VH-VL binders against Intron-encoded DNA endonuclease ai2b (ai2b). Designs and how they scored, part 4

Target 1, 262 residues: Intron-encoded DNA endonuclease ai2b (ai2b), of Dictyostelium discoideum (Social amoeba) (o21044)
Amino acid sequence: MRIQIEKDQLGWVAGLLDSCGNIMFSKTHVSGNIEIKLKLTDYECLENMKTKYGGAVKVSRTGTRYRLNHSEGLKKLLEDINGQIRIPVRVKKVKEVCEKNNIEIKYPDKELSLDTAWLSGFFDGVGSIVINQTTLENKKQLVLTFNQKNNQILIKIQRIVGGNFYINTNTQSGKYKYALYFTSKEEILQLYEYFKKYPSRAYKNKRIGLIPQYYELQTLMTSIHDNQLQETLWKKFMIQWDYKEIDEIQSGEILKQKGVIR
Short names: E, the ipSAE of ESMFold2; O, the ipSAE of OpenDDE; V2, 0.75 times the mean of E and O plus 0.25 times the DockQ between their complexes.

## First folded at step 1 (VH-VL)

Design k4 (framework fv_canakinumab)
Fold by ESMFold2-Fast, scan of step 1:
Structure k4 (fold): chain C 262 residues (1-262), chain A 124 residues (1-124), chain B 107 residues (1-107)
Amino acid sequence: as target 1 above (262 residues)
Amino acid sequence: QVQLVESGGGVVQPGRSLRLSCAASGFTFSDYGMNWVRQAPGKGLEWVAIIWYDGSDKYYADSVKGRFTISRDNSKNTLYLQMNGLRAEDTAVYYCARDVYTIESGSYEYFDYWGQGTLVTVSS
Amino acid sequence: EIVLTQSPDFQSVTPKEKVTITCRASQDIGSSLHWYQQKPDQSPKLLIKYASQSFSGVPSRFSGSGSGTDFTLTINSLEAEDAAAYYCHQSDSYPLTFGPGTKVDIK
């Protein structure tokens, strides 16, 4: 079920655009257009954008794309995010597209905080939530991350939610130089409370919902001496963790409806 | 630039306790995992314990489990090792060492900077 | 625990000669093998990380190779300042372990 983008959730749109939005101008779209590309599992995230602003969501087996060329919908989106864009390169592009649409650009008048949905939208664009198996003895570790080329915005996020920096010295395709990561139970549970009020609209919402169960299971493991029982309980949890309803139901149905598959 | 300074070593009798400190400077302490590594006189290196950047996870060598406790105070940029039930075999120079976390592996990896060490002698 | 063995235990080498130190792991550790240098009365210093990646500021005469269970540290042309103990270290699994060390002296 889609989560509507209500008035108190408009920061989610700004955060998503700040994280992975592309603003372009062309011969055909002189007033600009907005494009967002996400994994196929995040298809519903982009359908929420289409429902509110119009535009089109396209799907393939390798990913999904939202494009907003519709001038009235674009103007509505610009008005909704005006004053909430924080990343310098995106602020520059939003200024340009606002000028082309006769909208006076506004800049954030408050420091980043947990009183808006901006961080939720930003997480949906560039965040990850994974469980790693780091060593034979350290079987499971829950990790949340925010990834960026520059650490400027990550420093501001760190001020409000904590976390630790990782610098990737071997950058590859699809990797960023900087990551702000969370492994602390205290910090992750604080983020969980934030996401209850400002939910993720990507597949990540389901994993966020599993965070309390993850820590309950870790606590339970301290009282279980049967290694086979421990393995069985972790396997049951990981089935829930790895399950992507969009991959099984929505992806198949959507691809079939779009004529991509039979 | 990066500096780690251990303190708290000394001569102590078997069965007693000692607390080591490691003062960090020249980097953002809360961004790194920290380790204690020891070296008995004339012998090789032996890993003792690790603590995650935020204190959320800790691991110990079997030889010290139940006797030693690693901790940190990120507000003071200081790492600690509380050593209880000291034995003659714990006699060593104790080094603190900075550790780098890799998101891809989900684990700490190598010791890029080490302190000068502090000598702990357990004898009567 | 993963046991690391080093060979040789000790070698005395003439300046400018090539030095080869080997480290063998009791099980496959991939590339999670690192090399440290410890000069007399000094703390250890990182030389090579992930079997073959030089740490910043380390002279180019030091190089590492290997994967799985067999690893090598090479000093192409030994300098007087290279007289030290050399330790391998695995980060594949807890407990973290070091090799027993190889002492390199200058003749």
Scores: ipSAE 0.000, ipTM 0.409, lowest interface PAE 16.8, mean pLDDT 82

Design k6 (framework fv_canakinumab)
Fold by ESMFold2-Fast, scan of step 1:
Parts: sequence; C-alpha cells; structure tokens
Structure k6 (fold): chain C 262 residues (1-262), chain A 125 residues (1-125), chain B 107 residues (1-107)
Amino acid sequence: as target 1 above (262 residues)
Amino acid sequence: QVQLVESGGGVVQPGRSLRLSCAASGFTFSEYGMNWVRQAPGKGLEWVAIIWYDGSNKYYADSVKGRFTISRDNSKNTLYLQMNGLRAEDTAVYYCARELEYSSSWYPEDAFDIWGQGTLVTVSS
Amino acid sequence: EIVLTQSPDFQSVTPKEKVTITCRASQSIGSSLHWYQQKPDQSPKLLIKYASQSFSGVPSRFSGSGSGTDFTLTINSLEAEDAAAYYCHQSSSYPLTFGPGTKVDIK
C-alpha cells in the first residue's frame, strides 16, 4: 500500500545518505547542508530528491551532485531519515545538523534487517555488481560488493546476508579499506529476492534484474560442448549486461540538457 | 598494543607559540576522532579541541578559540595542536585522547577510551 | 556552553561503604554523559559511557544512572584502589565540557 511505499522510499533515502551522504557547515549555511554524489546515469534519482526536498542537482562530466541547504526541505529530510541512520560517523553529523535545526535526534531501536529498504539505498551509494573473467579456469564469476572505510556496518550486514570480507591494504589511494563481497549463488539469489521487494533506484538495478538470467545461462553452459555456441550466448548476455553504447548516449544527452557540453 | 604518545611540551614565555604532537600506534588512526584535553596543576580536566576522523570538522573550547589550531596527518598517524598567543592560564598537562570506537549498533561513542601520558606545557616568564 | 557541576567536591570514605557522586548539567543532555577515574599522576580512564553503560574491564561495583540533567555514579562497595578523582563529561554539544571533579579518599 501507499504507506508501505512511502516507508520504503524513506528507508532507501536513509540508506543512501548513510553510504555516501556528506553533511557540511559554512558561514552561509550555519544550519548545515547535505550533499550526495552519484554517477551521471543516476541523475534521475537525485532529481527525484530535488522534487521532494528542494535543493539543487548539478551535472558534470564526472557525475551528478545533489545539494540540499533549503531550510524547510532540510528539516523534512531530517524528519524522514530520523531514527534510520546507522553508521556512527554519519549519526554524529546528523545529530549535529538536527541540533542546529532544533530537532531531537532519534536512533534505530531495532537491529538491521531485510525488512526495510535501508540496505537497498546503502547498496546504491557504495555497492557494485560486476562479472569477472577468472584466469585460472576461464570461468565467469558474478560478484556483489559493499565498500566502507570502517567494517562495523559491514559486519552487521554479513550477519543477516552472509558474504566474505576483503581488506584493501592500499588505503592511500583513497579507496575503501573494507569490502563485503558475495560470490555464492545462494547468497546472491537471496539478495536478489531482497532487491525484488526493495528495488535499487540507481542504474545498478538493471544488472540486478539480470541475475536470474546469469545463473540460467551458467547452468545451460554445462550442457553445451560447442565452444563457439558458448561464446555466442555469453556475448549476447554481456551486451545486455554492459549496454555501454546506450549508457554513453544517455550520459551525453543529460550533459547537453544541463548545458555542461555542447 | 594501542598507544598515544604526546611530545612538544616545555617551558615557554607568554605570547609565544608551541606545537604539540601526538603519535598514534596499534590502531587505524584515520578511523577515529581525536581530542586534546588539558589539566592545570592541581586542577580538573578541561576539554580543548576535537578533530573528526577525516579532518572535516574541528571544534574548540571558548578559552582557546582563535589561538589554538588542531590538525592531523593521517598518513603519519599524528595529531597536532598549534598553540599561539600562549598565556599563563594555558599552563597544564596536555593529553591526547581517542574518541571511543563504535561499540554499539546505533549510537556514536563520544567518550574517550585511550589517553596518552600527557605532556607538560609551562607558560612562565 | 553546557556547565557541569559535581557533588560532593570531596569525600573521605571508609572501605566497603557506598559512594554516590552526582553530576548536574545546566541543560538537558539526554544520556550523553560519561564518567572517568583519574588516580594521582596517571591519565584518566573511561569508567562509564552514555550515563549507564560500563566500559569493558571496569569492576561491577561501578554503575551509572540518570538522564537529562541529573546523573549519578555509584561505587557500591569502595575498595582501596578506588581512591581517585572522578569526572563527568558531556558529549551532547560543542564545546565539550567536564565537571570540576570529585575527589574520593580513604579514611
């Protein structure tokens, strides 16, 4: 129903902010401002944020950015996410913004679960979904990943959905130190069922929708002994998976519409 | 295993400057907010300044605002306190303190779980 | 700034007695109140966080309670090693502040 749809949207917003939201203060914006940066292909998600809360969406060659410093919209956003922010460093920033806006901060009263859209929003901010070609066996492997600088939230996600940790030893490059990754068919299909209930609102949803087809194709390949046919079927799937030409056209059109390019 | 070691303290004349350093080891320095807390001889604790884990936010006690600057170098695992315009009332042992890491599921931990040994700053003529 | 006041400022107690230290904030701080123990010539040590949560390794005789503006640190049965100064600290808003301290000594 309508109430559930609204709650799902608010949970998604909270997850997105928790993953990649920036909260800043300045002399001109003493009450605070919130910023979200996403890939250019995700521009529509941020325009939806602008429609609901106000603020501005800026487009550049490197991506799209949403900034909210409008007092009424900021208060509405804070009310909508209040009680749903889970990452300690983000909670501190939200607490400060709430204090400057005369709002009492609320904390989640329940453990993280798959009964909210929070994980979907979180995935849209810091998640990835890729297909790797392994060198050892010429085997394709589907990998879903959540990236963070601190592992606390990833440990909680692991408790509910599984996955394995990878620690990036080169933190100087500006990359996230911790990654929770999924390669198990069982775990990925469980995540797929979650995303069916609480859809990704980013362009990643396109690849999430292809997960069943990926495993169907992988299973079919065990019955095919013709290398040429196998390559042809994988090529057809990868065209759907990549869609680079369509992505480039869409990105170019957005940049033109926003006056960033000619 | 986890340790904070302050240095840079000493005797300095009023109106001059001094820079304190705090070397962190045994933990991932870049993941923690860091604080300076001071204690005048025979007196209580007084919070001086905080810097967030990424350097994005800094806050100061009113008594030092405009004179002291907190900074950090995450590549060197080092916290700094630049003290300018020193006054007799700045005489104190200066402690480096780590903000408690997230241990609960939802709440930020603003308590100080690890403290250095302190470095004495004496402002005298 | 939020001003913290502690009572008593000094208490001399016989071993095994119950010690109660109060901390009052000039305005509501929720549960953002922490307690520290400092022995002579030593650095402070975290004892209780967020009004009532014991820090790891702290003896069970130490407990905290309160919310809003009134907070209490209790030592149920004082031991010799508990002779120290005790400080409350609020993390509700900047600037962060400490109470003036309560010195507990053994009779």
Scores: ipSAE 0.000, ipTM 0.408, lowest interface PAE 16.6, mean pLDDT 82

Design k7 (framework fv_canakinumab)
Fold by ESMFold2-Fast, scan of step 1:
Structure k7 (fold): chain C 262 residues (1-262), chain A 123 residues (1-123), chain B 107 residues (1-107)
Amino acid sequence: as target 1 above (262 residues)
Amino acid sequence: QVQLVESGGGVVQPGRSLRLSCAASGFTFSSYGMNWVRQAPGKGLEWVAIIYYDGSEKYYADSVKGRFTISRDNSKNTLYLQMNGLRAEDTAVYYCARDSFEDYGDYVLFDYWGQGTLVTVSS
Amino acid sequence: EIVLTQSPDFQSVTPKEKVTITCRASQSIGSSLHWYQQKPDQSPKLLIKYASQSFSGVPSRFSGSGSGTDFTLTINSLEAEDAAAYYCHQYSSLPYTFGPGTKVDIK
């Protein structure tokens, strides 16, 4: 059991680094350093990285940052993710940092597999899960999305789990060009089964856990003809769904009061 | 499922030209590098050429450099090998092989191969 | 170019015996070596990738080892369907090269 838990954690770390990790070299960090930036609500996610590998976690108004410089921790992290990095620009950088740390790089299978936690970690870095109010019939729609600068990895994800492509034509600094999105109940429930085996370690895991309840409620609504009762039930569900936003606001206020952010 | 189907082989006289095609299906063709590998009758495998996933880089074995041209049409999921100035020593079964050179850095892995097409250069 | 040498060039083996095929590179190639199987009148099939990792669907009796210049492919208990030519392939540098092949027959 403990060995399986450890291996699942390693796959998740690889996916997270592949989605939003930066690997850099400088005269002060010749053997490399790694940086991961996430939203403020995922602060504890990065503190867990610090606990395992060392490094530092910093908080700002807009998010949180983890940085790991050359150390025994960097070598441990490289050994843990070796053979699991898939994004070409990260593969190139992992190869370079492995060479500088005297580690022989390993490559994963070309095709993605749902038998690893990689997709879960990847989702935690660049994924989203939201409920939108549709303009047609004013109904709710559950949407899961993966965002990327290049569509190559999204095509591989689509091959194993489905989904549809969207191209962001109004790209701003910090926004990705490509998105793979899911609106199909069948596909989302298959992803839910994946996340049951390889859980998200980010705050969005709370919303993932609500997916079955969302569809149960949607089905129940077809049997209820009282508009007030329908509205009341959706309001009750949305209180649970919006828990992340409430926590994010509260966390921001607390950090501002303590002078950590302004 | 991944499929690669070669065509265009045949008997041709020395000095002539021939064009081979490889039709790909069951995967996103534009995401993979592609190779041509040949095998003379009763002999071993010889790498001929590689083309990167986007067509940006092409490399050839010295034995065919200047005579053969590798190309691809990602909109048609098709790989090509234009063979000019054919010689008797070019007689071989030509295989199309899939690779992910660019996906994982500078390595080459021939994970799927076509059935091959025979090219015979004789008078 | 990097030259690959295989030994033996031919071996006739009784069923259930262990088969060992070696591949030697003219210079160090790390773990940049793959092994392929080619049955008569068939296309080559990938068996072992990156010197020691089994390709999906390959029987567990096949294994690879080695690094640098010396590599080994092992079939720990030969089956009738294993009668084939086996090739090593290096991708450390261009031009990519194959070994001359080892033919394995069943007695």
Scores: ipSAE 0.000, ipTM 0.395, lowest interface PAE 14.6, mean pLDDT 82

Design k8 (framework fv_canakinumab; at its last look DockQ between E and O 0.04; V2 from the best seeds 0.00; counts 0 for: pae O 14.2 > 2, placed apart)
Fold by OpenDDE, look of step 2:
Structure k8 (fold): chain C 262 residues (1-262), chain A 123 residues (1-123), chain B 107 residues (1-107)
Amino acid sequence: as target 1 above (262 residues)
Amino acid sequence: QVQLVESGGGVVQPGRSLRLSCAASGFTFSNYGMNWVRQAPGKGLEWVAIIWYDGSNKYYADSVKGRFTISRDNSKNTLYLQMNGLRAEDTAVYYCTRDLGEYYYDSSGFDPWGQGTLVTVSS
Amino acid sequence: EIVLTQSPDFQSVTPKEKVTITCRASQSIGSYLHWYQQKPDQSPKLLIKYASQSFSGVPSRFSGSGSGTDFTLTINSLEAEDAAAYYCHQSSSLPYTFGPGTKVDIK
């Protein structure tokens, strides 16, 4: 389902760009070229971008890409996100493209807050929501994560929403990646409240919506002494969890069936 | 002219309380995070606390956590440091500083610094 | 917390000589390292921000370099007025921390 990007949700675009946007210049794109790459499951995010600003969305089995390089759409996008970009490397590129399009660059004049959809966009770009099962404790742990190559922006996020840091050294790319993760019920519920106001536009929003049910189930489990019943209830929940969030392969198949990809 | 002026320092006995103030002028006070930094006589600089531009977040050094409270009144362009349970080791010149960053993506150092106000904790 | 160390603690230098001060962080802080100058009986003043960016009004003889854990403040040609204590400061993570300082005297 396509969700229109409203005026109060423009921060989402900024957050998305900050998280996974790439701005390039070429001879063929004098005004600049913006690219956003997401997982295949999140192609609707890019469709929303296309709806708002134009451009093109390419879907493949390996992912989805949004590209915007026409002047009119680019200017519109820049106007919307101007003053909201927070990652220095991204700010630099946005400045360049603004200059190319005769737009005066603006910078955030306030600390990162939860008063805009920026964090939502950022989460859609580099966030994850999963349930990890610990075999030793038979514990099912809900985990939200923000991922970045640089920890600086994550530190800023941590200041407002909390979370814990770890370094992921086992990336497929072989590069170090920082992660801000949340396992605390209190912190996660705070994030949930934020997402209620500024919803995720990615496929993961379906799981976000299940956060309250997860904790309700956890609470219920403590009062149930029948292991079989516990297992049954958990399985029912996980069916919902997994049904609402399909992997990239399954997503690819669905997209193929829908004629989006060949 | 950007200026910070601390006040409220003095001599106090251990266990007592003191409230420092910092009057800001020459800039939009409400747009900046503010810090307190102290310097014991003949010693180096020690960060004490930070408060967000709107007061939404506060953080403290472990050495003062639970005893000191940073606050601000943006309508008065004033930063405060409530110091309770003062100890001899709290003796220092206390500086208020602006967290420099005309833009918050630019999380940089502190500028300017006030002239400082001396707090002496002695029996 | 991130611990910053500085070297040397003290140095007496002849005017026009080059001065080098090192700051080391216990962990990587990227470029979130700043330098302050504090002259006797004065408040600290921001000298260098983000490891290598000179602050407004700072003479060109001052420069900073480094990233990650190792940083250097350089005074290319020491002037008499440069007699001061110099502190490095990290703003990468809370709590913010300062180096112990380096005192530079003029011979």
Scores: ipSAE 0.000, ipTM 0.487, lowest interface PAE 14.2, mean pLDDT 86
Fold by ESMFold2, look of step 2:
Structure k8 (fold): chain C 262 residues (1-262), chain A 123 residues (1-123), chain B 107 residues (1-107)
Amino acid sequence: as target 1 above (262 residues)
Amino acid sequence: QVQLVESGGGVVQPGRSLRLSCAASGFTFSNYGMNWVRQAPGKGLEWVAIIWYDGSNKYYADSVKGRFTISRDNSKNTLYLQMNGLRAEDTAVYYCTRDLGEYYYDSSGFDPWGQGTLVTVSS
Amino acid sequence: EIVLTQSPDFQSVTPKEKVTITCRASQSIGSYLHWYQQKPDQSPKLLIKYASQSFSGVPSRFSGSGSGTDFTLTINSLEAEDAAAYYCHQSSSLPYTFGPGTKVDIK
């Protein structure tokens, strides 16, 4: 079932498009134009899309953007995502672009499945994984989150992987109203097993790879009484976890490679 | 304000055809899937058919497949049910109703319902 | 096709008493179960969507619960105007189906 497994991996593109894709039409782009914006550190996964479908990747200090508007690449992308788009506004747009490219649109099953990469693509667009430090001394909490302005897709995700809702009552421009978040070790390890099969293609995959080490360290801490040793071990782990410095260095290298900075 | 009004019911002989219409007002008709639901006299509700917001997909109860055709004209805010090969078992009040789904395929219940139109199949 | 059953078929209830109506699905439908009220000579009206979410304008005495195969509609304190037939409806898979209905009368 090589063809079905490859189709399941192609769900990543559908999930990414569902979460943060933009589909446009204009006088110049009558057959459609697909745009995806991500963080600068996610340049590589957009470059991989460029290799597969064509189009262009542009880089700036504010991020990286993939755009696809040539006919053959657009048709190939549409065929790869067909039957996997779930967000209503994007389904309407995908249907329109499929019609303009003579592709019969297909629709997904009502229930979401873990047997595709759709969830990992969706996570790469609107998800996060962080470690919060609580007011309890040396207490840390691993939190994985899916963000959305509408709650219905989060309800479908919750039914297959669990999690709890957070409703942000102080919404401002650009903030999501809803989040599905995970703090339970059991739920996060279930998601880790999913990401082993369908990896994140964003830079956040570095943190996902550290999830087992986080829990091993947390377990070790229950047997350590030396506060200084606890702090030292957490500091060592957090250097690996906090790719902020690595992210900034890699962002600078990308900008230098692309001639944006000296 | 939001309103659905059915028309086209009546008394017909077995084997004949009828076309039901449902006029929609007070909402953006083209954003919603639409359903037909029927109720035989003194009986419960039976789902008949659904059509998606743009007319692209249509689904039917087994009892009406091949005989009934659901359709819509979004420019006229009108839903239709073409009923061919009518049988005595098709005697019912026919309701049109709006599907509230956030996704066009993801029904979240039906609201509003029209007042219904009676179809009687009898010789 | 998913078959819905309802219990009881009929109940006559003293005003202010609690009414409980059950709906059972022949296979799991998650939370894709909706409840409707139909008063005599009227069209159905949506009461509860997604098993437990009250629809706009529905009195707080109506509540729903359940997931999977077993669902309940509860009227905490029956009012005279609540005399009606009540139907459950699944939207988990096509064809969509309704339960056979429960008729509630005032004693």
Scores: ipSAE 0.005, ipTM 0.465, lowest interface PAE 12.3, mean pLDDT 84
Fold by ESMFold2-Fast, scan of step 1:
Structure k8 (fold): chain C 262 residues (1-262), chain A 123 residues (1-123), chain B 107 residues (1-107)
Amino acid sequence: as target 1 above (262 residues)
Amino acid sequence: QVQLVESGGGVVQPGRSLRLSCAASGFTFSNYGMNWVRQAPGKGLEWVAIIWYDGSNKYYADSVKGRFTISRDNSKNTLYLQMNGLRAEDTAVYYCTRDLGEYYYDSSGFDPWGQGTLVTVSS
Amino acid sequence: EIVLTQSPDFQSVTPKEKVTITCRASQSIGSYLHWYQQKPDQSPKLLIKYASQSFSGVPSRFSGSGSGTDFTLTINSLEAEDAAAYYCHQSSSLPYTFGPGTKVDIK
């Protein structure tokens, strides 16, 4: 989603960098450079980064990439996120980049806060929101998840928003070993209130906006005794939830506009 | 094998100095913050000091602040504790231990622990 | 500084009995509490990190729970090799502090 990154939402930039940002040094870019890779449907997020900080956005069939090696823009970005980076590997790299740019690194408060957009940006990088089908067609479960290789940051998130831990023991899915997941209506609606104030800027925002409708439909189902009607209503909702035509059209338009396809 | 080995303990008179060493092996020493924890004979554990992975930040317990200095040499995979102005109440087994959180600005538990080295401050 | 208190200070139990050790913090520490086992003449060993997460290689009979100011370490079915001192440790703020310890004996 294309939304300007205002001062009260700079935490979103920090959260996104914490989740999927890469910080590198090279002989050509001794003061460091920052790279963010996202799905093609999130292209507008990275264009907003380019508008605010400079740099370049590139598009391919496999996704979109933002790269910032511009000294002035890099310093502005570092100042905007200073004191908000939490993931250990990113903290190390941000410290190095700050030193190369004569900026004194600041460290965040130990506790996370829901008064910043950090969790929203972090969710955009490593979060998921899905509806799982149970063994019965008329029984569904909404699940929000944060995935991480190490569980340290997930403990801090659990402290402020709840959730339960899952350890992924499937070696074929093995990039993230830990997940914090939410299935409770109360907890998910509290997260929804957070996202109203600090919105997701990724493809996930569409599904987050459907959370109230999901629970409204689930409540309505308790008063409907016609199995065919229940199936029809769920099917109509799931079309909105799983509707890929708009995402395909948007992705195709971006690829065409950038000259990747005809 | 992840291992820490302390050395440098011994018997010293009050007011004197002693330097403890902790040799690390089996892991990337420069990625982790390190701690010193002590235990007086028959007593419980007392945290002494921490040093960050790059040596940039150090923190001390009030009981040793101004007398003890924690340091590290990442090229030698070694942690140090310089103990000055030793007092009878500094008598303890001194353990070095790794912060489990890699590159972290705060601690996430301690593992491994060294075998400990005894410091006795007497007469 | 954050003060940790443990109860009981000493417990003598028969093998296969359930052992419960509590740790209380003088102020809220969230889930930043870790548990250690120390056998006689040995170094401490990490058992549970972040109040409830078992460390690798630790037997499933050990579990932790709690948040804020009240925490519990449980040994669901005590084995002879579990005779040791148990310490809680908070990493919520510097200076880091340990509880005074709970000694668990067999008998």
Scores: ipSAE 0.013, ipTM 0.548, lowest interface PAE 7.1, mean pLDDT 84
ESMFold2 (binder alone), look of step 2: mean pLDDT 93; pTM 0.949

Design k9 (framework fv_canakinumab)
Fold by ESMFold2-Fast, scan of step 1:
Structure k9 (fold): chain C 262 residues (1-262), chain A 124 residues (1-124), chain B 107 residues (1-107)
Amino acid sequence: as target 1 above (262 residues)
Amino acid sequence: QVQLVESGGGVVQPGRSLRLSCAASGFTFSDYAMNWVRQAPGKGLEWVAIISYDGSNKYYADSVKGRFTISRDNSKNTLYLQMNGLRAEDTAVYYCAREDTAMVYDYYYGMDVWGQGTLVTVSS
Amino acid sequence: EIVLTQSPDFQSVTPKEKVTITCRASQSIGSSLHWYQQKPDQSPKLLIKYASQSFSGVPSRFSGSGSGTDFTLTINSLEAEDAAAYYCHQSDSLPLTFGPGTKVDIK
């Protein structure tokens, strides 16, 4: 159990770094540095990285950033993720930073699967989970999305869990060109089972935990003929679902009190 | 300038052997997985074999498995294809082609740099 | 093995016309489909990678689309230098495979 928990944590770190980690070299950081940028609500997620590896977490109005420069912590992080990085551009950068830190790079020895925490970490870096109103009959639809600048890794994820591709610079995540999205109840529940075994460590884990309740409520609505009761039940659920707006305000207040933001 | 140059092709009798070479220059050869792809006269492209950046992983098309061996020497920036038990159907132009980045177990990428090819003719 | 089929086998087209080439996979390959151009007596050249990503230096008249099993390569306005064979290639799994090719000639 203990060994499995440790391995799962390392897989999650690898997935997070693979999704949004930036590995750089400069004249001031010859041995390399690692940077991860997440939303403000994920501040504690990056503080946990700082606790384990060192480095620094910086907060701004629009988000939070973790930086790890050359240090014993960088070497520890490299050893922890070694053999688990899958995106080629990051594999090349990890190879370079390993070489400059006297670590022999290792590569994944099997195909991407749901048997590791990698996809969970990847989701935490670039994933989203939202409820949209459809144009057709004004129906609610649960949508999970993975966003990337290119579609290479999203193709591999599609092979194991399904989903559909979307390309549009005007999406909510307009920063990314490609999106793999999930609207199928079957596929989303399969992903939910995955997240039960390899939990999200980001703030969106609260919404992931509400997936079964969402489908239970959607099914229940087919048997309710009282429009007022339907509206009341959806309002009650959406209060739990909109936790992020309320908790973002609370997180901002806590960070302000801690002196991280002013 | 990034380039790949094949050599070693020629005319041979059925059952004999040839070794093809592909000399790489203008990039860090040891960072890339490499392919051999062939094309019979007037026909389409047929993938032959792939080798990982360090030579530890190799895979072959069923048509050549057991007869051809792909290898590389990173110190010489050279890719090889040892062709044994040659048959008339092996007559083709043989291209070496580069994949983007090191081979990661389950990922393969488009072939962005190709050599000029070397012709292998197996006599009837 | 994943089998790729292309249509049409051959097309003779008037300059400035739009050309569409289709590639179909025997099973889903996501977007792990690449397009190559081969002119007579020349090596293949990468045009489009991962179904829709234009390779550096490729003219904007070339574009790709599709996912799963159905893919298309489009040449919006054919130029004389575009007379060539066009091949699709899948990188979803080993063994790697190519389509049989589509030859495009100018009328």
Scores: ipSAE 0.000, ipTM 0.460, lowest interface PAE 12.8, mean pLDDT 82

